# VHH binders against Thioredoxin domain-containing protein 6 (NME9): the designs that were tried, part 15

Target 1, 330 residues: Thioredoxin domain-containing protein 6 (NME9), of Homo sapiens (Human) (q86xw9)
Amino acid sequence: MGSRKKEIALQVNISTQELWEEMLSSKGLTVVDVYQGWCGPCKPVVSLFQKMRIEVGLDLLHFALAEADRLDVLEKYRGKCEPTFLFYAGGELVAVVRGANAPLLQKTILDQLEAEKKVLAEGRERKVIKDEALSDEDECVSHGKNNGEDEDMVSSERTCTLAIIKPDAVAHGKTDEIIMKIQEAGFEILTNEERTMTEAEVRLFYQHKAGEEAFEKLVHHMCSGPSHLLILTRTEGFEDVVTTWRTVMGPRDPNVARREQPESLRAQYGTEMPFNAVHGSRDREDADRELALLFPSLKFSDKDTEAPQGGEAEATAGPTEALCFPEDVD
Key: E = the ipSAE of ESMFold2; O = the ipSAE of OpenDDE; V2 = 0.75 times the mean of E and O plus 0.25 times the DockQ between their complexes.

## First folded at step 5 (VHH)

Design K26 (framework vhh_6fv0_2)
Fold by ESMFold2-Fast, scan of step 5:
Structure K26 (fold): chain B 330 residues (1-330), chain A 119 residues (1-119)
Amino acid sequence: as target 1 above (330 residues)
Amino acid sequence: QVQLQESGGGLVQPGGSLRLSCAASGFTFSSYAMYWVRQAPEKGLEWVSTISTGGGSTYYKDSVKGRFTVSRDNAKNTLYLQMNSLKPEDAAQYYCARDYWSDSYFDYRGQGTQVTVSS
């Protein structure tokens, strides 16, 4: 329209539903500071946002303010003492940062901006997230979600795999170092159980290898001391967790791993067969079998947490027994 | 020394809301999955929710799905449970627990915070 000069604020104040919808239609990344009316917007992050605007420009990076009490879409964020930063791209929620953590905000802005540049330039799919505070529990009990949300639920249940840090690595004091490398590779841990596997358990776990020459040596090794039994998951759902874990472990034989994949866990922490530091499942079916065997009461899954499984009671403590453990034991 | 301290419990009417907090100290909080567990009067310990180390994966007991939301702030070493649409059957002592699976299932839990749902 005209050639009149306009004053552009660093953060756009989103005070109406119309302005919220305008923000959702913006090209690029928008960072929304969700604040309470009684405390106002987060002032400590303003200098960071000014710096980032100068470094990145305004073409693909926008900042906004939204008072939680003024917009119905922000009802779930009302009454919070800490600031909440919502990241939107193409009308979709792509990240959330809670608290005035300037280094995390800077990293998240840079990461999401690069992701959105790839969406716009290369036509890549956006990674959309759900904030727990935006749960739809009040809508209905039927779980009548659309096709994409149903697929996300199935993917979430299938993003777990089994990992074992074997007795050789544990005995050599490598457990914490291996866990650090697992987390650096992008895995999150859902559980970590330290115990010595029983002979019966190992024989059942490896029953498909019972006819192999090395079977008794494998059984002996796995019973020789404590292992760490881990359940791993990943933030990104587009890659198979089982395959990614297998890749991070490297080839089964440490001598092969050192030649072909020197940065793998088996290359770094394995010595010689059967002492290859870590175990993982071969495929999804194997992972499901192994998880059911070693974690028969899946405390992180509502399907198995309350229902009794199996017909016979065990004398020793286990996942089911642990739910009933006494506080006062002599 | 590992310590877990719960807060935020209280008395609410059916349909009400509460937000529980758990302050963690004495360990690297960001390296552990965390659990919310509850115990109703004269009943055993019951799992409620799980959250992964970075908060990217959350899991819930079927009866609380859509009503409860677990979250964590690794910078503050704090775990949260937002409870909406509370029912009488949700009344219990709520515990924060660190997940390190041993023969006893949990390695550490706090003293708990009481949630009561009544008119």
Scores: ipSAE 0.011, ipTM 0.443, lowest interface PAE 9.2, mean pLDDT 73

Design K27 (framework vhh_6fv0_2)
Fold by ESMFold2-Fast, scan of step 5:
Structure K27 (fold): chain B 330 residues (1-330), chain A 121 residues (1-121)
Amino acid sequence: as target 1 above (330 residues)
Amino acid sequence: QVQLQESGGGLVQPGGSLRLSCAASGFTFSYYAMYWVRQAPEKGLEWVSTISSGGGYTYYKDSVKGRFTVSRDNAKNTLYLQMNSLKPEDAAQYYCATEDYWSDSWSYDYRGQGTQVTVSS
């Protein structure tokens, strides 16, 4: 009575929509390691998960792996460089942990198991969350005026990114067509400024490339005629605006874009490097820098500087700080 | 402009070895993580290995772990992939890659021209 497999897989590989729905129907807590195909699953957390399973048992704690590119439900997690751990209970999202933070993962597993045991035993309501970090909307309450309630000011600031329609596309008369495509993709254009960037401005904008062979060609191109400098936001959606704009633009090289994403702006309006029609920021930090440089008179939502988490491992890993290490930490 | 040039591919028997090289220019190589990716005929692009900017951290696809070793020489701006115990499923065009090719701020080409690895009995 009660015989089991001698060896049970620690993490279930969720490779299909059917397996995803099966996971949602499971009793107890499921921790899903959402990974990118190019990176693979986060190996450093495996020892922690093995320990937790031994301590808690299999009845109410389950682990799974899901590749972001294989499941439509994980579309909003595609292209991320850090591992994302999604916690499901009773088919509902109950917690999210970003990065390979073993102490936080352990605490979150214990807290959510306790909460789910109370739901099952006492009939308490489950605390369901939405992953709000992927919302493209920010709201900020301004300081009220010092005198009088009739002078109260409330402002909402939306998550924004920089876009440039570059001199090649402008010179070829493609500006209106590209703007139409941007709007059809769900973006709202907050600002559209037509002007020629100065050499000083371009050199500062691309300061990080000053030592590269292509730098002088890039400066010459960006100064060759008028660009349209745009601030983009989205009125609806769950994706980061920077990531969404990069997807709409397509791969940097128009020849790659035509091969791999023929529907993208660079595929349709780019010719050959450096003439790829449109510019977008690399990431959120880069977008904030670029917006501040080109639109210094505009105010954007303030961000708290995160506590230093660098350390040697992240510095050594470079801009891919979110990569999972293959070696166990204990 | 970033330039990446792969070399060292060829025809080997199953169980054989090859050493791939990638010569990088046009950017500060030592500041960036580097990638090896591969593409078999009529298949999608597949990640193989990553090495951190200073070479202190390496990551591998499960199916190549223990058989492949990635390394870099920052003084020579060169990336390497040592491939041992090659299997027929390793046959592909191999590319080196750097920063996300979606972004115009870094102006990087995602991959070079590639080097062909053929494993046949």
Scores: ipSAE 0.006, ipTM 0.183, lowest interface PAE 10.6, mean pLDDT 72

Design K28 (framework vhh_6fv0_2)
Fold by ESMFold2-Fast, scan of step 5:
Structure K28 (fold): chain B 330 residues (1-330), chain A 120 residues (1-120)
Amino acid sequence: as target 1 above (330 residues)
Amino acid sequence: QVQLQESGGGLVQPGGSLRLSCAASGFTFSRYAMYWVRQAPEKGLEWVSTISSGGGSTYYKDSVKGRFTVSRDNAKNTLYLQMNSLKPEDAAQYYCAKDYWEDSYGMDVRGQGTQVTVSS
């Protein structure tokens, strides 16, 4: 029953429990930017929210700001510098996005808005979630109680694959554009290393192609400049990450990709063989080999039986949440 | 190859001081915001401090404000954390971290860290 909204405001500032309850009563989807006082609201996502407000309107899509220190309901989100976006529909939590990941936010808003339209128009049941992934760093009693969600558990449950943004795409200034497309496709990037592969490294990496006539041209190309070496996992869906990445890349030959899968990365960013913009593994076994070769200090255990899972290796990858910086604050 | 190498940890008495260093290589250090994060024995990773790419803006966890000072030397590709008035609750493995890329936010923790022990 709180204060009425101003129709011009992009994001409603929820500073009281009454305003929080009013938000929960809103028809449609509400995206709440939960921020810390020292970090401020996440500015990098504001242009996205403005765009979506114009495209969708205010009747079914609402945006809000909530400072974690001002609301008791947000107590567990205090003490962090990373933004947390909470998605509410019909008073229920329906999605959570951590970090300033604009492509993932856009996808999540569109997916949840479509789901809520089906709830409202077709009587579909709403899929409700609990945010059990957010550990209270100051509360030791939470150790081992929250869904078995320690670093070892996450690494054993998630599969990873290798992706390379190849020297042709890097040289053409397409790295950031390709990274955006990867994130839009639902991948989380666990690491991104820019480096030039050595000839020995490339020859070992592509040893299965050593008999091919184009092998020396491939070796020369991969050594011609920096690549971005990425470790990818899935943010959504739990599909085989290796297969999903191959699908997003499209057919190996860009001419085939443009004909058969025009929206694929190789269709958009590849020119002609060997200049096909991106690399991915053939299968799970190949992904494990490639990851071990290019990231030998990083321990991977997608299977629980492979030594102890290396919390140390996962620690070197670090938290994947994007932070909202005060330099960008209103 | 992106490399981050933490050093300067050790055993200190409550109220003591330590200066941590992070040597960075394999990327254009001056283009990236940098972070200090820590992991206490019974807790997960905890953000401690942030410094902007040029060093003009610094941010701290509330419990360390006034006691810790983050700084950087872009000419030497080195990040620092000056820790004063250390408390038992500050005992942890300390890591430095960089943004994933120069215009994107997020913490990429690469090194093995440096251990800080506060005797109590």
Scores: ipSAE 0.000, ipTM 0.125, lowest interface PAE 17.7, mean pLDDT 72

Design K29 (framework vhh_7qbe_3; at its last look DockQ between E and O 0.04; V2 from the best seeds 0.00; counts 0 for: pae O 4.4 > 2, placed apart)
Fold by OpenDDE, look of step 6:
Structure K29 (fold): chain B 330 residues (1-330), chain A 118 residues (1-118)
Amino acid sequence: as target 1 above (330 residues)
Amino acid sequence: QLQLVESGGGLVQAGGSLRLSCTASGRTFSMGWFRQGPGKEREFVASISWSGGSTYYADSVKGRFTISRDNAKNTLYLQMNSLKSEDTAVYYCAAEDYWSDSYSYDYWGKGTRVTVSS
């Protein structure tokens, strides 16, 4: 009866408040991958964590998975798919890493582990942090206690764009890899909806292309199977989210993409037009249109469309001088 | 928003030559020339693929006009030879977006006037 060595799971799944408290009570450093149920945990970092487990050992280094939807303590991390890693030591938050940045994660783990060792050995004080991203959200949540429908209020200050992982990419099983690449590129995924678009929806979506020869082929393709509809935002940098996403996608023609930008998504996952793996909005106006069309329940704070009410120039109707043509009575 | 600026239009005698240029403010995919004569609808003149490997011409200009592009300069050209009075028109540059899934011309210039005098 060969003792099946219970492969100790690399990451402990934290699904309850009790398990969360147990984690907080653990000795050493815990790296928590906070994820949304609809997105899943960050898979690319698992190999890093495995390597670190071997190199550093598990005595003072722990890895955990925590689904934000299941834990009230993680409520503020809900609504986004961006990989978020919380570092806990002695039950306190000591670091946060956002994004699947392996070098940064490795560095942060090593730095925090060293710090924790000093705390344990020398009685040094922990450098506890507050997640700054959470501080700004506290002001917005206080007013929303009214019972109304969970309107996913995308905070008005974040510019968003639409990304679609098209049926060709989905059918080839490239969805997860593409999502990973999107995240690695520094995008936050606010929404990930998998569905097959209807013909009516696709025709409306691409209505500006209706006169093109390839339009029917495009419509047929987009309706051929499930797509992933993504709302993307970017928290870091001065670059426009729409423009940045377009750059990451690469040229629309995969063959051109392979020649000009081989690292682009369309180069890597596209085959030939219209099977180019991903969609993105052309510009801000298009993004707003597309988002409104596909996600009608999302309220984007229209602050900026106060078009200056053009002052009604009171057309002072100048008096139509009735030229009384004198009836010459001759 | 990407801008297209045409240049090189002017007055030329029948049988003469003219070279039009169109400069794009950014990267473009396929590009083309269109023209609109007096009292006529806008008509296709020539188009060129992104790589420059494929060119198309209206039958009315075949053998006389040559379309070319310089991607490094984001510039489109139209060499017009053996010009005729019928070539008198406002010539418009058009471009497809480099990134979008559109198969249409997304951007248009303001046009440059070509007048061929008999």
Scores: ipSAE 0.187, ipTM 0.674, lowest interface PAE 2.2, mean pLDDT 84
Fold by ESMFold2, look of step 8:
Structure K29 (fold): chain B 330 residues (1-330), chain A 118 residues (1-118)
Amino acid sequence: as target 1 above (330 residues)
Amino acid sequence: QLQLVESGGGLVQAGGSLRLSCTASGRTFSMGWFRQGPGKEREFVASISWSGGSTYYADSVKGRFTISRDNAKNTLYLQMNSLKSEDTAVYYCAAEDYWSDSYSYDYWGKGTRVTVSS
């Protein structure tokens, strides 16, 4: 689905130095897609940015486009074969991401937005950077760390999916039973993390418009207590883990599950929507997005961030102020 | 990949009737119809629960349109009566995933055109 007729543009086009300076004055975090005229803006990430704008809020997160040839300040980014995403907060460069790496972009947006909220609320010092990596422009690369030398890469390609044992099942004391059934169904559990999800995290996770009663009930439910966040795999054969987990869960509505698939987890442990005991990703694409959101360091940079082991004894999730305020047009 | 294929669109005179169909390539949960008129934003028309027991309509079509479904055939219907020129649009079928609880319409058809002439 597209939003090509919306009055509010997802990405503001920065075609002049005046607009660039206006962007630098913006409150919050601005993510700038710096592109070449012959390549055009990065299309694969537009859906990610749209979803994040809707779910995180409009006050402190902004997106922009800038053609490298149009602005002298972008001279060092000219001639690159891949998009460069520049992250600005308070007029200062705070991060750079090279390439259309949606999981890394999502992680970086969340990290930098949380940092900027603390700067604004608590007066902390921004961690400003300079982009020094562009001294040699002769190579064309597809991703920022596409070399085989990095140890952040999982050692082999794994087919994984996300599973969540939701607060209703946990509150009813069913966690261990469900884990046993998952293992009996032939899954390996690579990670089991107990976490009470924040409202901002849940809203970003489900990619839904705020205000609908059914969705607000789901948000309240998912924040109401701890969940168990699981990473599932099947190492045998060629069976797709996402579709296998989906069939073990059963239909989304527990009453339908009891009628249509009475042996499914939702039939056994769910009561009524939204209390359907478990979550599973819709498809491979959603599984990758959801895993990156909930486990930001696992597949990409476990040495850059600490898993919730010792470093964050109190579970500190993403931004705690995902506010969506309507505002007058500029 | 689940696919939704609409059919039944066409040219009809004002005051006439038309029935749209949408066939899904697999199981779906709640389903709905949306439409997009020339130069307009896509808008909600009607929706129906998986069981067929709950239906919802936009105010502009209440009393004139009836949504229904046949789960044995994986097919959604929209009976459109007393058609007005304002009903001219491309009509899109939408469906929630049978398993996922994302609380959004996960699948969309490519649409069928309905033109209501004077």
Scores: ipSAE 0.309, ipTM 0.708, lowest interface PAE 3.6, mean pLDDT 76
Fold by ESMFold2-Fast, scan of step 5:
Structure K29 (fold): chain B 330 residues (1-330), chain A 118 residues (1-118)
Amino acid sequence: as target 1 above (330 residues)
Amino acid sequence: QLQLVESGGGLVQAGGSLRLSCTASGRTFSMGWFRQGPGKEREFVASISWSGGSTYYADSVKGRFTISRDNAKNTLYLQMNSLKSEDTAVYYCAAEDYWSDSYSYDYWGKGTRVTVSS
């Protein structure tokens, strides 16, 4: 008795090179969700893919999952928090969508499926693309054409930020309540690790804050008990996740937070510095550094993430300026 | 990235007054003034808390200089009275980050030069 829809998996798991090559040989369009092991496949797009399978059928549209760390061909896609969707037709790459942008994914699937139908029915040539990362020449191409390729850019390569629920909030039994408020604010928690940070780890984490009594109080507090180390992402809007998390946390000082942003986490759960309940990165560069430091077992982008020294105050201040800061602590 | 821009420096006679301003491109936490005179290391001048409720001064400027801020304008001020030749320096504005739990000054201006003639 023929195949039933409920007996056919929505997305085929491509766990080997042989399965990858089989996918490249399939007729029609295949949309590959390239995911990281720590994140898993992109769950928010599953409902869209189910809808499109129902509307388009099974003949020319296929969906697949591929873990970036399991396939050498996906090496350049390792270490990214955002999902990467690769579109293959006739063994060739025909489109790329970065991030969980459901409207753009729907548009790209429909456009590429129509293009592939014309290739198969009319013998028209397939437009093959290369990911920008594959060619230095592509990096220099002006996108001044405005013909829809700009619409393939959905989000930055990193849609993740670091958050810490600090030992003060954990010790006061506020962890679950804070997690609930993070989720209510529209964040998805990709990872939640409960552990006590070491003194060496805290000092490296806050390396540019050394030498002051207030800093030593912070170090002591961060080592005083377990924290929850979180990786946060967002699937909605174009607001930077680092900036959005900063806004939800509120100002660094709980007394300022209670006055200026009473709805913020630090207003509700903080007492006084350094007991401000939660940590977030200052900017994108700081977020990338902190994520790499606290989650060293996770792979991040294979691209060089070296920050130019222009942003570092110590490098721009000069030797004479540095001598005005206390370098010794008794 | 937050930017600090100082203004108000210039040439002034001993015993005169000058007002320095520092405008931030966004919100700041604690702010301060530092200076570096000819042949000297950079030294602390004054600092102010976010609310303006707490101020601190170097002994050399106490009673002559007044630090203040206008948070609505993201602006820090230094009112300098009874100026001495020893006050000749480049004056730097510094700020702590408003959002991140910084324990040092994260942001620095490029400085404004004050010359006190006798």
Scores: ipSAE 0.411, ipTM 0.743, lowest interface PAE 2.5, mean pLDDT 77
ESMFold2, look of step 6: ipSAE 0.030; ipTM 0.522
ESMFold2 (binder alone), look of step 6: mean pLDDT 84; pTM 0.853
ESMFold2 (binder alone), look of step 8: mean pLDDT 84; pTM 0.853
OpenDDE, look of step 8: ipSAE 0.034; ipTM 0.389

Design K30 (framework vhh_7qbe_3)
Fold by ESMFold2-Fast, scan of step 5:
Structure K30 (fold): chain B 330 residues (1-330), chain A 118 residues (1-118)
Amino acid sequence: as target 1 above (330 residues)
Amino acid sequence: QLQLVESGGGLVQAGGSLRLSCTASGFTFSMGWFRQGPGKEREFVASISRSGGSTYYADSVKGRFTISRDNAKNTLYLQMNSLKSEDTAVYYCAADYWSDSYSEYDYWGKGTRVTVSS
């Protein structure tokens, strides 16, 4: 008898140099979530890592957490809010993934695990890398299907939407609270990039508002400091992720939000237009446009946003015409 | 993509009552009813805020029609009493996805026909 709940920590906390050295001596692949103390570890990837551990088993796949400020070896990763995932095998760095890109993390885990199995079984040479800026290939969540042993679970299509935590909320130190509220609402954060948007980028992003009186004030605000650019998805509920995110944000004007939906993010964290704490897309079409603009390497599950005709890698002719003034420069 | 589906239209005798419903596929802020009668332009009937705390009516329907909403069901209602032949129209549901100062609604249903016989 002795019925006990199996309780095993998913990710080992590496708080000392001794624990870091112990991790490097582990057999198999270790995925280290490198985080800042003020940001905390990447909670949205926990469900993916739990799934991967179940599918692959514990013997050759390990997960760890490491705070960049606590370990000298992680000095070059300090000052980033974006999570960095370091992949170690046989004490060597074999891959790096930046951002909470769940599809890329899953692919990288599977690829590196297969490579390490070949090293261990066949004596194959391990491909060691140096950590440097790598070009990211972001992928929106694809339609999931269960395999034969898990057919009882309903496989549901997931879509992505854009969310921005705006400079006003970031400047007021509300980023962590807002991220917690997003996670509590059932969203998975696939990507979290902290940066200041450029004036050109903001003007293009809000091009549909160029004729409005408040446009210049909006541009100035969005360029005034760092924002957090997020890609959100969810697996729960029957409403579209775009609509659900709109519900959580509340009405655009904080004064309206406080009156009509006091529990919403804009009611709690917004002050007055344009300082309404968070941005979201109006509908699916806007979400696809905004995601393509801010994350141009992304692939989307929506067929309407698929790359046009899949032209040649160096093709200079676009599928849509370019409109320029005073003249077309192509 | 937000969809609005109206129901409840039909043939009703003058002086009678009819209840229209509009179900939204997701969240909406302000919502309203518009109608277009034979040979007429589309006109405003009634609107309601997200909370239901504010309602507005066209003078022609004030005191006879009542707008309400059930946010748990994402459904808008129009209770029409003391119907007149002049109320004959296709009734359209409209929703604002942002409840700020836009004069036109963001989304519209395809309409439901109401015919009031004399």
Scores: ipSAE 0.000, ipTM 0.149, lowest interface PAE 14.9, mean pLDDT 73

Design K31 (framework vhh_7qbe_3)
Fold by ESMFold2-Fast, scan of step 5:
Structure K31 (fold): chain B 330 residues (1-330), chain A 121 residues (1-121)
Amino acid sequence: as target 1 above (330 residues)
Amino acid sequence: QLQLVESGGGLVQAGGSLRLSCTASGRTFSMGWFRQGPGKEREFVASITSSGGSTYYADSVKGRFTISRDNAKNTLYLQMNSLKSEDTAVYYCAAEDYWSDSWSPSEYDYWGKGTRVTVSS
């Protein structure tokens, strides 16, 4: 009676440094749910993890839970409402996912399992990352850039870019789909502000286009309804966030995007100019200008985007995304 | 934007030796050699870790080929000994980008144009 409803022990509780070291010695990929005691582990991802372990088996995929306040190695993760998922292979940190982003978690598990299989079968080297939150080093200066080991030079950086989900996409009810695709592409959303841009703000924002015939149509469109003003960052790697966001958006003209990059956001959600669903900055200088114009009270760092503002939980959590909850919430 | 340039290919008789070189325009992570013979698919030959501490070989070349690297010169080498007619192929240098997104680790990020090796009987 009821034995068939018995919960399977999916995740190992890591409550001591000795259990942490044991986890690091495990063969294959380990996904660690780093949680706060006051919000408990992220329950909404349990069904995904159970499905993944059933599909890929027990030999190379492991799941664990770690309370941030109980382990000194997790000190930098304390005090956050957002769940943080740390991926370890061969004792090395290979990926970090912030927030209960189920599509990104599934993709990351599959990608890292494939990578680890290549390491074991072909001797491919692990692409080890260094999450700033695990380090006491507040400087993004490479200590020993000249020491010659590539794995010792791998680190993560947090720079920001601006993204706008434009009134056409919002009016067509595409906001949540676009946010999901942004998160699936590996972006962390630091801020998501829904508001209608003012005419003065739009004219300043697009001042470089003031001489173009379509300028008034662009101004009218951007003021026609609410947009979502987003600040995006990357949690891993040195890949330029501005360039990556531009790649995900695709070419400016939706007709060109559909021809040349059919999987891009503008191909899928744009119709015709100026109705191309999303905006992004053309380069680093443009991103800095646009961020200063739309978010004048916010401070950004090229080295640590986490420091200027709190709210990482809000940044990665969408309207339909899972959040960490108190232990007694069903 | 990383560029790989192979050199050292040529015509050699069976039982002979050749040394291939591959120079990268910048920092690379793991590197490898692949080859494509006439009318065949591209196949793995050998790989080497970023430090040079570990090497891996296809069974068909193990004991005859040696992969090595000089990180100070951004150069990869393949020493080929006891060459057979079956080794006739275009040899490609491949590299993992040091700066590449870890989300796409299933294949090498950059490839050279290839260097031709012909082994005559």
Scores: ipSAE 0.000, ipTM 0.174, lowest interface PAE 21.8, mean pLDDT 74

